# Ledger of designs, part 35: VH-VL binders against q9c0h5r722to879

Target 1, 158 residues: q9c0h5r722to879
Amino acid sequence: WSSESIKKPMIVTSDRHVKKEACELFKLIQMYMGDRRAKADPLHVALEVATKGWSVQGLRDELYIQLCRQTTENFRLESLARGWELMAICLAFFPPTPKFHSYLEGYIYRHMDPVNDTKGVAISTYAKYCYHKLQKAALTGAKKGLKKPNVEEIRHAK
Below, E stands for the ipSAE of ESMFold2; O stands for the ipSAE of OpenDDE; V2 stands for 0.75 times the mean of E and O plus 0.25 times the DockQ between their complexes.

## First folded at step 23 (VH-VL; framework fv_anetumab)

Design i1 (at its last fold request DockQ between E and O 0.82; V2 from the best seeds 0.84)
Fold by ESMFold2, look of step 23:
Parts: structure tokens; sequence; C-alpha cells
Structure i1 (fold): chain C 158 residues (1-158), chain A 121 residues (1-121), chain B 111 residues (1-111)
């Protein structure tokens, strides 16, 4: 977990566009989780995060790694819960790449054990929901003609 | 025990409809994709399509799109393969299989015993 | 529609090692380590023997091993036994819209 901005993506790249988008994505994740001040309401912040991951395929693994980072060793309980919630929201719209699948699957699976629960935050329940979404998303993929996320879809994914 | 149990062998005439079943037990049926796989007599395996039983989302192999219908009833942990009008060329063994994405990607880790479908005039 | 290429048959004597090849493309075996092997005895359902190139499910003998180089995966059976006589299929995840590709199968005969 970090409260600070990042200067570089979690996945090493020389692509200036990916670097910029990754840093902006991290700010949006922090805003949704309540770790960074936001003018927009949480629903629209989640929409922007989901839209970036949906539209920029090269950013999807970075997005999930950032969520893993922000849910690991995160002792701010509301932030932790919102991090898992955002992961579930994103998994409703796009999977990680096949190459990253096993790493995200393992991360989520390890948190499905109730041993990981904290007072007021049932992490295992969130993780179980994320796991179910991940497994479907993996073989659903991006259908031809899929449209970008909208507010109603974000509300239902929450 | 984790298993998939399929409905019994079928002998049909061309033009008849048919629906065969695949029942899962010993695991949460809604957490895994189910595939249908065809094996013509003396031939190899070919996947036909997959279904996510939790919401019945389906995806077909291009060769089988429009040729069969895959469905599921999650309340009884059962997936189905259906033809509206059988052809003699549909004579084959049909397997259902569970697709694992647990520490892997697309391994068919549990198979039903198979349903032999014979279509002859 | 591109299938993985396997030899039609292979044979060996009891106690020997044999290898079955499975050749694909840069869009399947070359792109991912999601190559799986199935054994099928006559009249029986296939059984998963190797997944992710080289991993064995619990209950599968360590006589079965797998490897990959470039676009070709290999299944090796050491200490060949009569019970190993069966058809063997490889499969791979693919980056194309076909999702999975299958090999044509290899009949292993134990002499």
Amino acid sequence: as target 1 above (158 residues)
Amino acid sequence: QVELVQSGAEVKKPGESLKISCKGSGYDFTYYWIAWVRQAPGKGLEWMGIIWPSDSYTRYSPSFQGQVTISADKSISTAYLQWSSLKASDTAMYYCARISLYRTYGAFDIWGQGTLVTVSS
Amino acid sequence: DIALTQPASVSGSPGQSITISCTGTSSDIGAYNYVHWYQQHPGKAPKLMIYDVSKRPSGVSNRFSGSKSGNTASLTISGLQAEDEADYYCTSYTSSDTLFVFGGGTKLTVL
C-alpha cells in the first residue's frame, strides 16, 4: 500500500504513453479508495478507472497490479474494502492478459481464506466475488462490439 | 467426489431433436466453465463450445456456431447440449468437461463419461 | 482451424522412454505456457496427464513429464508400461478467436 503518487508504472516500460496513463490510473485508484482527494463522486471515479482499463488493453495488467499493491498491507479498512470493490468492478468489464492471469488468480485465491478478514471488512467475501468474476472474464474476453462502460453498469457491478 | 455424469446413449433418426445432459457434483458448479467436446468415430477431439453456468453465457467454437445449443440449469448443476435437427454426421461421442482456471489456463481437468449419439436412417 | 501437429503413432518397448511431440505456432504454444496433455484409453473419457507444459495433477505418475521449446511441446513417458498404450492429445490456449486448439492425437503402442 502507498499514499504517495507514483512516477513510474509497476510494469517496466519505455512507452511514454503507457507511463503517463499508469501514473494517472494510480491517482484514480487512490481517489476511489479514499486515499486521495477527489472532486468527482466515487461512482464516476470507478467509471473512469474501468473505462481506461477497458479502452487501453496494454494497461489492464498494470491496473490489476496497482490494485494488488493498494490492497496489500493496507491497514486503512475503508480503503482496503474499496480497493477490493474496485477490483470486482473492473473484472466485470475486462480480464488481465492470459500471461498475467495466474498471478492475479493466485493473489485473489489466497485472500479467499477467512483468516485474512479484518474487523469490519470481510476480505474473503470480496475475494470470493472477485475470483468468480475473474474466472468468467478469463474466457469471456473482449467480445466484438463490446461498448465502453457506463454508469448503470458500474452501479450494478459494485 | 468431483464428477460430471452424462445422460445415456441415444439412437436417433435424421431430423429428430435431441438434448443431452451433464450433471456436476462434488464442487461449486457455478465457479467453472463447462465445455462440450465431440469425438467422431475413430477421430480426434474437437471442442464445440463453453458455458458459464452462473449466468448461462455461452461461447461457441466457430465450427459449431449455429449448429447446436448449449445451455445450463445451475439450480440442478446441469449443462445441456441440444440439436434441433440431427444429421447422420452428428454421430459421435460427446463429452462434457470442466475447464480449470485455477493455477492454469484452460485445462480440461474433469471429464464426463461420454454420451454416444448415433444418427442413422 | 490450424490444429496442433502430433505424429499419428509412436511405439516403444516396456521399460523404454518415448516422446510425443506437439507443434503449434507463435499464436498458441509459442505465445503461452498453457499446453495440456490428455490420455485416452479406448472407450474411455480423456484424462488430464500434464498441464501448463510440465505440471502433473495429483495421482499422475512421475513417469510422465512435459517440456516445451519454441513452438513445440513434448510429452515424455519413461519406464513404459503396457497400461500406457492409449491415444494422447495435446491442447493449447490460443490468442486467436478460436480460444483452444487441439492436436490430432497420437496412438502410443507398447510392443
Scores: ipSAE 0.768, ipTM 0.899, lowest interface PAE 0.7, mean pLDDT 89
Fold by OpenDDE, fold request of step 25:
Structure i1 (fold): chain C 158 residues (1-158), chain A 121 residues (1-121), chain B 111 residues (1-111)
Amino acid sequence: as target 1 above (158 residues)
Amino acid sequence: QVELVQSGAEVKKPGESLKISCKGSGYDFTYYWIAWVRQAPGKGLEWMGIIWPSDSYTRYSPSFQGQVTISADKSISTAYLQWSSLKASDTAMYYCARISLYRTYGAFDIWGQGTLVTVSS
Amino acid sequence: DIALTQPASVSGSPGQSITISCTGTSSDIGAYNYVHWYQQHPGKAPKLMIYDVSKRPSGVSNRFSGSKSGNTASLTISGLQAEDEADYYCTSYTSSDTLFVFGGGTKLTVL
């Protein structure tokens, strides 16, 4: 977990657009998690995050690794919970790449153990939910069609 | 004790409808995709489609899209494959299989015993 | 219609080592390490023998091994035994609408 912004993508890329968007994406994640001043209400922030991941394939693995970062050694319980929530939301719209699946799966799986639960926050419950979402998303693929994610879909994904 | 058990052999005529089943046991049926695979007599394996039993989301091979319907009833851990109107060319062995995504991507790790469907006039 | 290419048949004597090839494209075998191999005896359901190119499920003999180079995956069976006589199918995850593509199958005969 970091309170600071990132200056470069966590995953090495040569795509300039991805590089730029990755930094913005991280800020949005922080906003949703409550670690940064919010640009908008949480629902719309989540929508923006999901839309970025949905529309830019090169951002998907980056998005998930950023969420892993922000849910690792995060002692802000509300922030932590919201990070997992956001992961679940994103998984409703797009999976990681097949090559990144094992990493994310392993990360989620490790957090399914109740031993990881903290005071007042059942992380294991969030993780189990994400695990289920990941398994589905893997073969579902990204949301199909030309219509972007919408607020109602975000609400349903929570 | 993880297994998939399929319904028995079927003998049908062209034009008839058919629904065969695949029941899972020994694991949480809602956490794994189920695939259907066709094997015509003396031929190879063909992927038909998949279903997510938790909400019955399906994907089909382009070759089988619109030709069959895959469904599931998670309350009894059962997946189904059905035809509205059988053709002689539908004669084949049909397998259901569990797809593993745990530390792998798309391995069919558990198979049903198969259901033989014979369509002849 | 996407298909992986396998030899129709291979043969070997007991104790020998044989290899079955599976050739795809840059969109399947060449793109991912998600090639799986299945063994099918006559009248039986397929059985997973190798997954992810070279991994063995529990209970599968260490005589079975897998590898990949470019767009071609290979199944190797060492110390060939009579019980190994079967059909073998390769499968790969693919980036196309056909999520899974099978090879045509290879009949292995133990002489």
Scores: ipSAE 0.938, ipTM 0.964, lowest interface PAE 0.5, mean pLDDT 96
ESMFold2 (binder alone), look of step 23: mean pLDDT 91; pTM 0.934
OpenDDE, look of step 23: ipSAE 0.920; ipTM 0.953
ESMFold2, look of step 24: ipSAE 0.755; ipTM 0.893
ESMFold2 (binder alone), look of step 24: mean pLDDT 92; pTM 0.936
OpenDDE, look of step 24: ipSAE 0.807; ipTM 0.915
ESMFold2, fold request of step 25: ipSAE 0.753, 0.759, 0.766; ipTM 0.890, 0.895, 0.898
ESMFold2 (binder alone), fold request of step 25: mean pLDDT 92, 92, 92; pTM 0.940, 0.939, 0.942
OpenDDE, fold request of step 25: ipSAE 0.937, 0.937; ipTM 0.963, 0.963

Design i2 (at its last look DockQ between E and O 0.84; V2 from the best seeds 0.68)
Fold by OpenDDE, look of step 23:
Structure i2 (fold): chain C 158 residues (1-158), chain A 121 residues (1-121), chain B 111 residues (1-111)
Amino acid sequence: as target 1 above (158 residues)
Amino acid sequence: QVELVQSGAEVKKPGESLKISCKGSGYDFTYYWIAWVRQAPGKGLEWMGIIWPSDSYTRYSPSFQGQVTISADKSISTAYLQWSSLKASDTAMYYCARISLYRVYGAFDIWGQGTLVTVSS
Amino acid sequence: DIALTQPASVSGSPGQSITISCTGTSSDIGSYNYVHWYQQHPGKAPKLMIYDVSKRPSGVSNRFSGSKSGNTASLTISGLQAEDEADYYCTSYTSSDTLFVFGGGTKLTVL
């Protein structure tokens, strides 16, 4: 977890668009998690995050690794919970790439153990939910069609 | 123990409808993909489609799209494969299988025993 | 249709090592490590023997191993035994509408 912005993508990429969007994406993640002042309500922030990941394939693994970062050693319980919630939201619209699947799956799986739960926040419950979302998304693929994610879909994905 | 048990052998005529079943046990049936695989006599394995029992989301192989219907009843941990109108060419062994994605990607780790479907005049 | 290519048949004597190849394309085997191998005895359902190119499920003999080079995956059976006589199928995940593709199968005969 970091309270500061990232200066470059967490995943090595040569894609300039991904490089440009990665830092902005991280800020949005921080906004949703409550670690940064938000310019919009949480649902709309989540919508922006989901839309970026949905529309830019090269940004999906970056998105998920950023969420992994922000949910690792995060002692801000509300922030932590919201990070997992955002992960679940994103998984409703697109999976990670097959290459990144095992990493994300392992990460989620490790957090499914209730021994890691904290007072007031059952991370294992979030992780289990994300695990099922990941397992489904892996074979459903990204949301199909030309219609981008909407607020109602975001709400339903929580 | 984890297992899939399929319905018994079927003998049908062309034009008849058919629905065969695959029942899971020993695991949470709701959150594992179930695949159907066809094997014509003396031939290889063919992936037909998959279903997510939790919400009955389905995907089909292009070769089987519109040819069969895959469904599930999660309340009884059962998946189904059905035809509205059988053809002689539908004669085959049909397997259901669980797809495991944990530390694997797309491996069919549990198989039913198969259902033989024979379609002849 | 997408297809994986396997030899129709292979044979070996007890104690020998044999290898079954599975050749795909850059869009399946060449792109991912999601190649799996199944063993099928006559009149029986297939059994998962190798997953993710080289990983072995619990209960599967260590005589079975897998590898990949380029667009070709290989199943190796060492110390061949009579019970190994069966059909073997490779499969791979694909990113196309055909999510899973099987090889044509290889009949292994133990002489």
Scores: ipSAE 0.592, ipTM 0.858, lowest interface PAE 1.0, mean pLDDT 93
Fold by ESMFold2, look of step 23:
Structure i2 (fold): chain C 158 residues (1-158), chain A 121 residues (1-121), chain B 111 residues (1-111)
Amino acid sequence: as target 1 above (158 residues)
Amino acid sequence: QVELVQSGAEVKKPGESLKISCKGSGYDFTYYWIAWVRQAPGKGLEWMGIIWPSDSYTRYSPSFQGQVTISADKSISTAYLQWSSLKASDTAMYYCARISLYRVYGAFDIWGQGTLVTVSS
Amino acid sequence: DIALTQPASVSGSPGQSITISCTGTSSDIGSYNYVHWYQQHPGKAPKLMIYDVSKRPSGVSNRFSGSKSGNTASLTISGLQAEDEADYYCTSYTSSDTLFVFGGGTKLTVL
């Protein structure tokens, strides 16, 4: 977990556009989670995050790594819950790449044990929901003529 | 304990309809994709399509798009393959299989015993 | 189109090692490690023998091993036994509309 900005993506890339978008993405994730001052309401922040991951295929693994970072050793309970919620929202619209799938699957699986739960935040319940969405997302092929995410789809994905 | 059990062999005439079934047990049926795979007599394996039983979302192999319908009833842990009008060329063994994405990317890890469909006049 | 090519048949004597090849494009094999191998005895359903190129499911003999080099995956069976006589199929995940590709199959005869 960090409250600070990042200067470079978590995944090494030479694509200048991806580098810039990765840093902006981290700010949006922080805004959704309540760790950064938000200019827009959470629903529209989630929409922007989901839209960026949907539209920029090269950002998908980075997005999920950033969510893993922000849900690891995060002792701000409301932030932690929102981090898992945002992961579930994104998994409704696009999968990670096949090469990152096993990492994310393992991360989510480890959190499905109720031993990870805290008062007011049932991490294992969020993780189980994310696991189900990840497994569907992997073979859905979210790229084919799908319309960009919209507010109603974000509400449904919660 | 984990298994897929398919409906029995069928002998049909061209033009008849048919719906065959695949029932899963011993696991949470809604957490895995189910595939249908065709094997013509003496020939190789061809995947036909997959279904996510939780919401019945389907994807078809391009070769089978529009040729068959895949469906599921999650309340009884059952997937289906159906034809509205059978052809003699539909004579084949049909398998259902579970697709695993647990520590593997898209392996068909559990197979049903197969349903032989024979279509002749 | 994307295809996986296997030899139609191979044969070997008990105790020998035999290798079955599965050759495709880099989108099928080279860029991703998602090649799986299935064994099918006559009249029976296929069984998963090797997944993700080289991993064995629980209960599969260590006589079965897998590898990949370039665009070719290989299934190797050492200490060949009569019960190994079967058809063997390779498959791969693809990111295209085809989603999965099956090889044409290889008939293994144990002499």
Scores: ipSAE 0.661, ipTM 0.847, lowest interface PAE 1.1, mean pLDDT 86
ESMFold2 (binder alone), look of step 23: mean pLDDT 92; pTM 0.939

Design i3 (at its last look DockQ between E and O 0.87; V2 from the best seeds 0.85)
Fold by OpenDDE, look of step 23:
Structure i3 (fold): chain C 158 residues (1-158), chain A 121 residues (1-121), chain B 111 residues (1-111)
Amino acid sequence: as target 1 above (158 residues)
Amino acid sequence: QVELVQSGAEVKKPGESLKISCKGSGYDFTYYWIAWVRQAPGKGLEWMGIIWPSDSYTRYSPSFQGQVTISADKSISTAYLQWSSLKASDTAMYYCARISLYRTYGAFDIWGQGTLVTVSS
Amino acid sequence: DIALTQPASVSGSPGQSITISCTGTSSDIGSYDYVHWYQQHPGKAPKLMIYDVSKRPSGVSNRFSGSKSGNTASLTISGLQAEDEADYYCTSYTSSDTLFVFGGGTKLTVL
């Protein structure tokens, strides 16, 4: 977890668009998690995050690794919960790449053990939910069609 | 133990409808993809489609899209494959299989014993 | 449609090593390490023997191994035994609408 912005993508990429969007994406993640001042309500912030991941394939693994970062050693319980919630939301619209699947799966799986739960926040419950969503999303693929994610879909993805 | 048990062999005529079943046990049926695979006599394996039992989301192979219907009843841990109108060319062994996405991507790790469907006049 | 190519048949004597190839394209085998191998005896359902190119499920003999180079995956069976006589199929995940594609199968005969 970091309270500061990232200066470069967490995943090595040569894609300039991904490089540019990665830092902005991280800020949005921080906004949703409550670690950064938000300019919009949480649902709309989540919508922006989901839309970026949905529309830019090269940003999806970056998005998920950023969420992993922000949910690792995060002692802000509300922030932590929101991070997992955002992960679940994103998984409703697109999976990670097949190459990144194992990493994300392993990460989620490790957090499914209730022994790691903190007082007041059952991370294991979030993780289990994300785990199932990941398993489904893997073969469902990204949301199909030209219609981008909407607020109603975000609400139902929680 | 984890297993898939399929319904018995079927003998049908062209034009008849058919629904065969695949019942899972020994694991949480709702959160594993189930695939259907066709094997014509003396031929190879053909992927037909998949279903997510939790909400019955389905995907089909382009070759089988509109030709069959895959469904599931998670309350009894059962997946189904059905035809509205059988053809002679539908004669084949049909397998259901569980797809693993745990520490792998798309391996069919558990198979049913198969259901033989024979369609002849 | 995407297709994986396997030799129709291979043969070997007991104790020998044989290799079955599975050739795809850059969009399937060439793109992912998600090639799986199945063994099928006559009148039986397929059995997973190798997953993710080279990983072996529990209970599968260490005589079975897998590898990949380029767009070609290979299944190697060492110390060939009579019970190894079967059909073998490769499969790969694809990013297309055809999520899974099987090879044509290889009949292994133990002489």
Scores: ipSAE 0.916, ipTM 0.952, lowest interface PAE 0.5, mean pLDDT 95
Fold by ESMFold2, look of step 23:
Structure i3 (fold): chain C 158 residues (1-158), chain A 121 residues (1-121), chain B 111 residues (1-111)
Amino acid sequence: as target 1 above (158 residues)
Amino acid sequence: QVELVQSGAEVKKPGESLKISCKGSGYDFTYYWIAWVRQAPGKGLEWMGIIWPSDSYTRYSPSFQGQVTISADKSISTAYLQWSSLKASDTAMYYCARISLYRTYGAFDIWGQGTLVTVSS
Amino acid sequence: DIALTQPASVSGSPGQSITISCTGTSSDIGSYDYVHWYQQHPGKAPKLMIYDVSKRPSGVSNRFSGSKSGNTASLTISGLQAEDEADYYCTSYTSSDTLFVFGGGTKLTVL
């Protein structure tokens, strides 16, 4: 977990647009989790995060690594819960790449044991939900057709 | 412990309909994709399609799209493969298999025993 | 349209090591380590023997091993035994629209 901005992505890239988008993405994740001041309501922040991951395939693994970072050693209870919630929301729209699948699968799996719930947040419940979403998303792929994420879909996934 | 049990062998005539089943036990059926795989007599394995039993979302192999219907009833942990009008060329062994994404990607880790479908006059 | 090429047959004597090849493309075996091997005895369902190129499921003999180089994966059976006589299939994840690609199978005969 960090309260600070990042200046470079978690995943090494030479693409300047991906670098910029990764830093903006981290800010949006912090805003949704309540760790960064936001003017937009949480629903619209989640929409922007999901839209970026859906539309920019090169950001998907970075997005999930950032969520893993922000849910690790996070002692702010509401922030922690919202981080897992945002992961579940994003998994409704797109999976990580196949090459990154094992990292995210292992991360989520480790958190499914109820012993992790001693911090006052039901992490195992969120993790089980995310795990189910990940397993479906892995072979479904990103949502298809002409349809990008919209507000109604974000409410449903929440 | 974990198993997939398929319905029994079928002998049918061309033009008849058929629905065969695959029942899972010993695990949470809604956490795994189920695949259907065809094996024509003396031939290799061909995957036909997959289903996510929790919401019945399906994907078909391009060569089987529109030729069969895959469905599931999660309340009884069962997946189905069905034909509206059988052809003699549908004579084959049909397997269901569980697809694992646990510490792997796309391994068919549990197989049903197979359902032999014979279509002849 | 085949996607993975396997030899139609391979033979060996008891105690020998044999290798079965599985050749794909850069869209499957060349890009991903999600190559899996199945053994099928006559009249029986396939059984997963190797997954993710080289990993063995619990209960599979360490005589079975796997590797890959470029677009070709290999299954190696050491200390060949009579019960190893079966058909062997490789599969792989692919980024193409087909999701999975299968090899045509290899009949292993133990002489």
Scores: ipSAE 0.771, ipTM 0.899, lowest interface PAE 0.7, mean pLDDT 89
ESMFold2 (binder alone), look of step 23: mean pLDDT 91; pTM 0.934

Design i4 (at its last look DockQ between E and O 0.83; V2 from the best seeds 0.00; counts 0 for: pae E 4.9 > 2, grease 19.1 > 18.9)
Fold by OpenDDE, look of step 23:
Structure i4 (fold): chain C 158 residues (1-158), chain A 121 residues (1-121), chain B 111 residues (1-111)
Amino acid sequence: as target 1 above (158 residues)
Amino acid sequence: QVELVQSGAEVKKPGESLKISCKGSGYDFTYYWIAWVRQAPGKGLEWMGIIWPSDSYTRYSPSFQGQVTISADKSISTAYLQWSSLKASDTAMYYCARISLYRTYGAFDIWGQGTLVTVSS
Amino acid sequence: DIALTQPASVSGSPGQSITISCTGTSSDIGSYNYVHWYQQHPGKAPKLMIYDVSKRPSGVSNRFSGSKSGNTASLTISGLQAEDEADYYCTSYTTSDTLFVFGGGTKLTVL
């Protein structure tokens, strides 16, 4: 977890668009998690995050690794919970690449053990939910069609 | 132990409808995709489609889209494959299989014993 | 229909090593390490023998191994035994609407 913004993508890429969007994406993630001041309500912030990941395939693994970062050693319980919530939301619209699947799966799986839960937040519950969504999303693929994610879909994905 | 058990052999005539089943046990049925695979006599394996039992989301191979219907009843850990109108060319062995996405991507790690469907006049 | 290319048949004597190839395209085998191999004896369901190109499930003999080069995956069976006589199929995840594609199958005969 970091309170600071990132200066470059967490995943090495040569794609300039991904490089540019990665930093903005991280800020949005921080906004949703409550670690950064948001200019919009949480649902709309989540919508922006989901839309970026949905529309830019090269940004999806970056998105998920950023969420992994922000949910690792995060002692802000509300922030932590919202990070996992955002992960679940994103998984409703697109999976990571097959190459990144095992990493994300392993990360989620490690957090499914209730022994690691805190008094205030049952991370294992979030993780189990994400695990289920990941397994489905893997073969469902990204949301199909030309219609981008909407607020109602975001609400339903929580 | 983890297993898939399929319904028994079927002998049908062209034009008849049919629904065969695949029951899972030994694991959480709602956490794994189920695939159906066709094998015509003396031929190879053909992927037909998949279903997510938790909410019955399905995807079909283009070759089988509209030709069959895949469904599931998660309350009894059972997946189904059905035809509205059988053809002679539907004669084949049909397998269901569990798809693993744990530490792998798309391996069919558990197979049913198969259901032989014979369609003849 | 889309299919991976396998030799129709291979043969070997007991104790020998044989290799079965599975050739695809850059959109399947060439893109990912998600090639899996299945063994099928006559009248039986297929059995997973190798997953993710080279990984072996528990209970599968270490005589079975897998590899990949370019768009071609290979299954190698060392120390060939009579019980190895079967049909072998490769499969791969794809990025197309055909999520999974099988090879045409290879009949292995132990002489």
Scores: ipSAE 0.922, ipTM 0.954, lowest interface PAE 0.5, mean pLDDT 95
Fold by ESMFold2, look of step 23:
Structure i4 (fold): chain C 158 residues (1-158), chain A 121 residues (1-121), chain B 111 residues (1-111)
Amino acid sequence: as target 1 above (158 residues)
Amino acid sequence: QVELVQSGAEVKKPGESLKISCKGSGYDFTYYWIAWVRQAPGKGLEWMGIIWPSDSYTRYSPSFQGQVTISADKSISTAYLQWSSLKASDTAMYYCARISLYRTYGAFDIWGQGTLVTVSS
Amino acid sequence: DIALTQPASVSGSPGQSITISCTGTSSDIGSYNYVHWYQQHPGKAPKLMIYDVSKRPSGVSNRFSGSKSGNTASLTISGLQAEDEADYYCTSYTTSDTLFVFGGGTKLTVL
């Protein structure tokens, strides 16, 4: 977990546009989790995150790595719950790449044991939900059509 | 333990309908994709389509799209393959298989015993 | 179209080693480590023997091994035994409309 901005993506890239988008994505993730000030309500922040991952295929693995970072060693209980929630929301719209699947699957799987639950946050319940969504998403692919996610689809995905 | 059990062999005439079944046990049926795989007599394996039993979302191999219907009833851990009008060329062995995405990507790790469908006049 | 090419047949004597090849394109074999191998005895369902190129499921003999080089995956059976006589299929994940591809199969005959 970090309260700070990042200066470079978690996945090494030479593409300056991808580097900038990764840093902006991290800020949006922090905003949804309540670790960064936001003017928009959480639902619209989640919409922006999901739209970026849906629109920019090259950011999908980075998005999931950033969520893994922000749910690891996170002692802010509401932030932690929101991080897992955002992962579940994104998995309703797009999978990670096949090469990243094993890493995300392993991360989620390790958190499915109730030993990971903290007071007030049932991490294992969130992880089970994310696992089920990941397994479907892997062979479904990204949200069908050319239309970006909308707010009603985000409500349904929660 | 973990198994897929298919319905029995079928002998049908051209033009008849048919629905064969594949029942899973020993695991959570809603956590795995189920595939249907065809094997014509003396020929190789070819996948037909897959279903996510939790919500019945399907994907078909291009060569089988529009030719068969894949469905599931998650309340009884069962997937189905059906034809509205059988042809003689549908004579084949049909397998269901579980697709694993646990520590792998797309391994067909559990297979049903097969259902032989014979279509002859 | 996307295809995985296997030899139609191979043969070997008991105790020998035999290799079955499976050749495709980068989108079928070379891009990901998700090549799987199945054994099928006559009248029986296929059985997963090797997954992710080289991994063995629990209960599969270490006489079975897998590898990949370029666009070709290989299944090797050492210490060949009569019960190894079967058909062998490779598969791969693809990012195309076909999602999965089976090779044409290889009949292994133990002489």
Scores: ipSAE 0.737, ipTM 0.878, lowest interface PAE 0.8, mean pLDDT 87
ESMFold2 (binder alone), look of step 23: mean pLDDT 91; pTM 0.936
ESMFold2, look of step 24: ipSAE 0.150; ipTM 0.695
ESMFold2 (binder alone), look of step 24: mean pLDDT 91; pTM 0.935
OpenDDE, look of step 24: ipSAE 0.922; ipTM 0.954

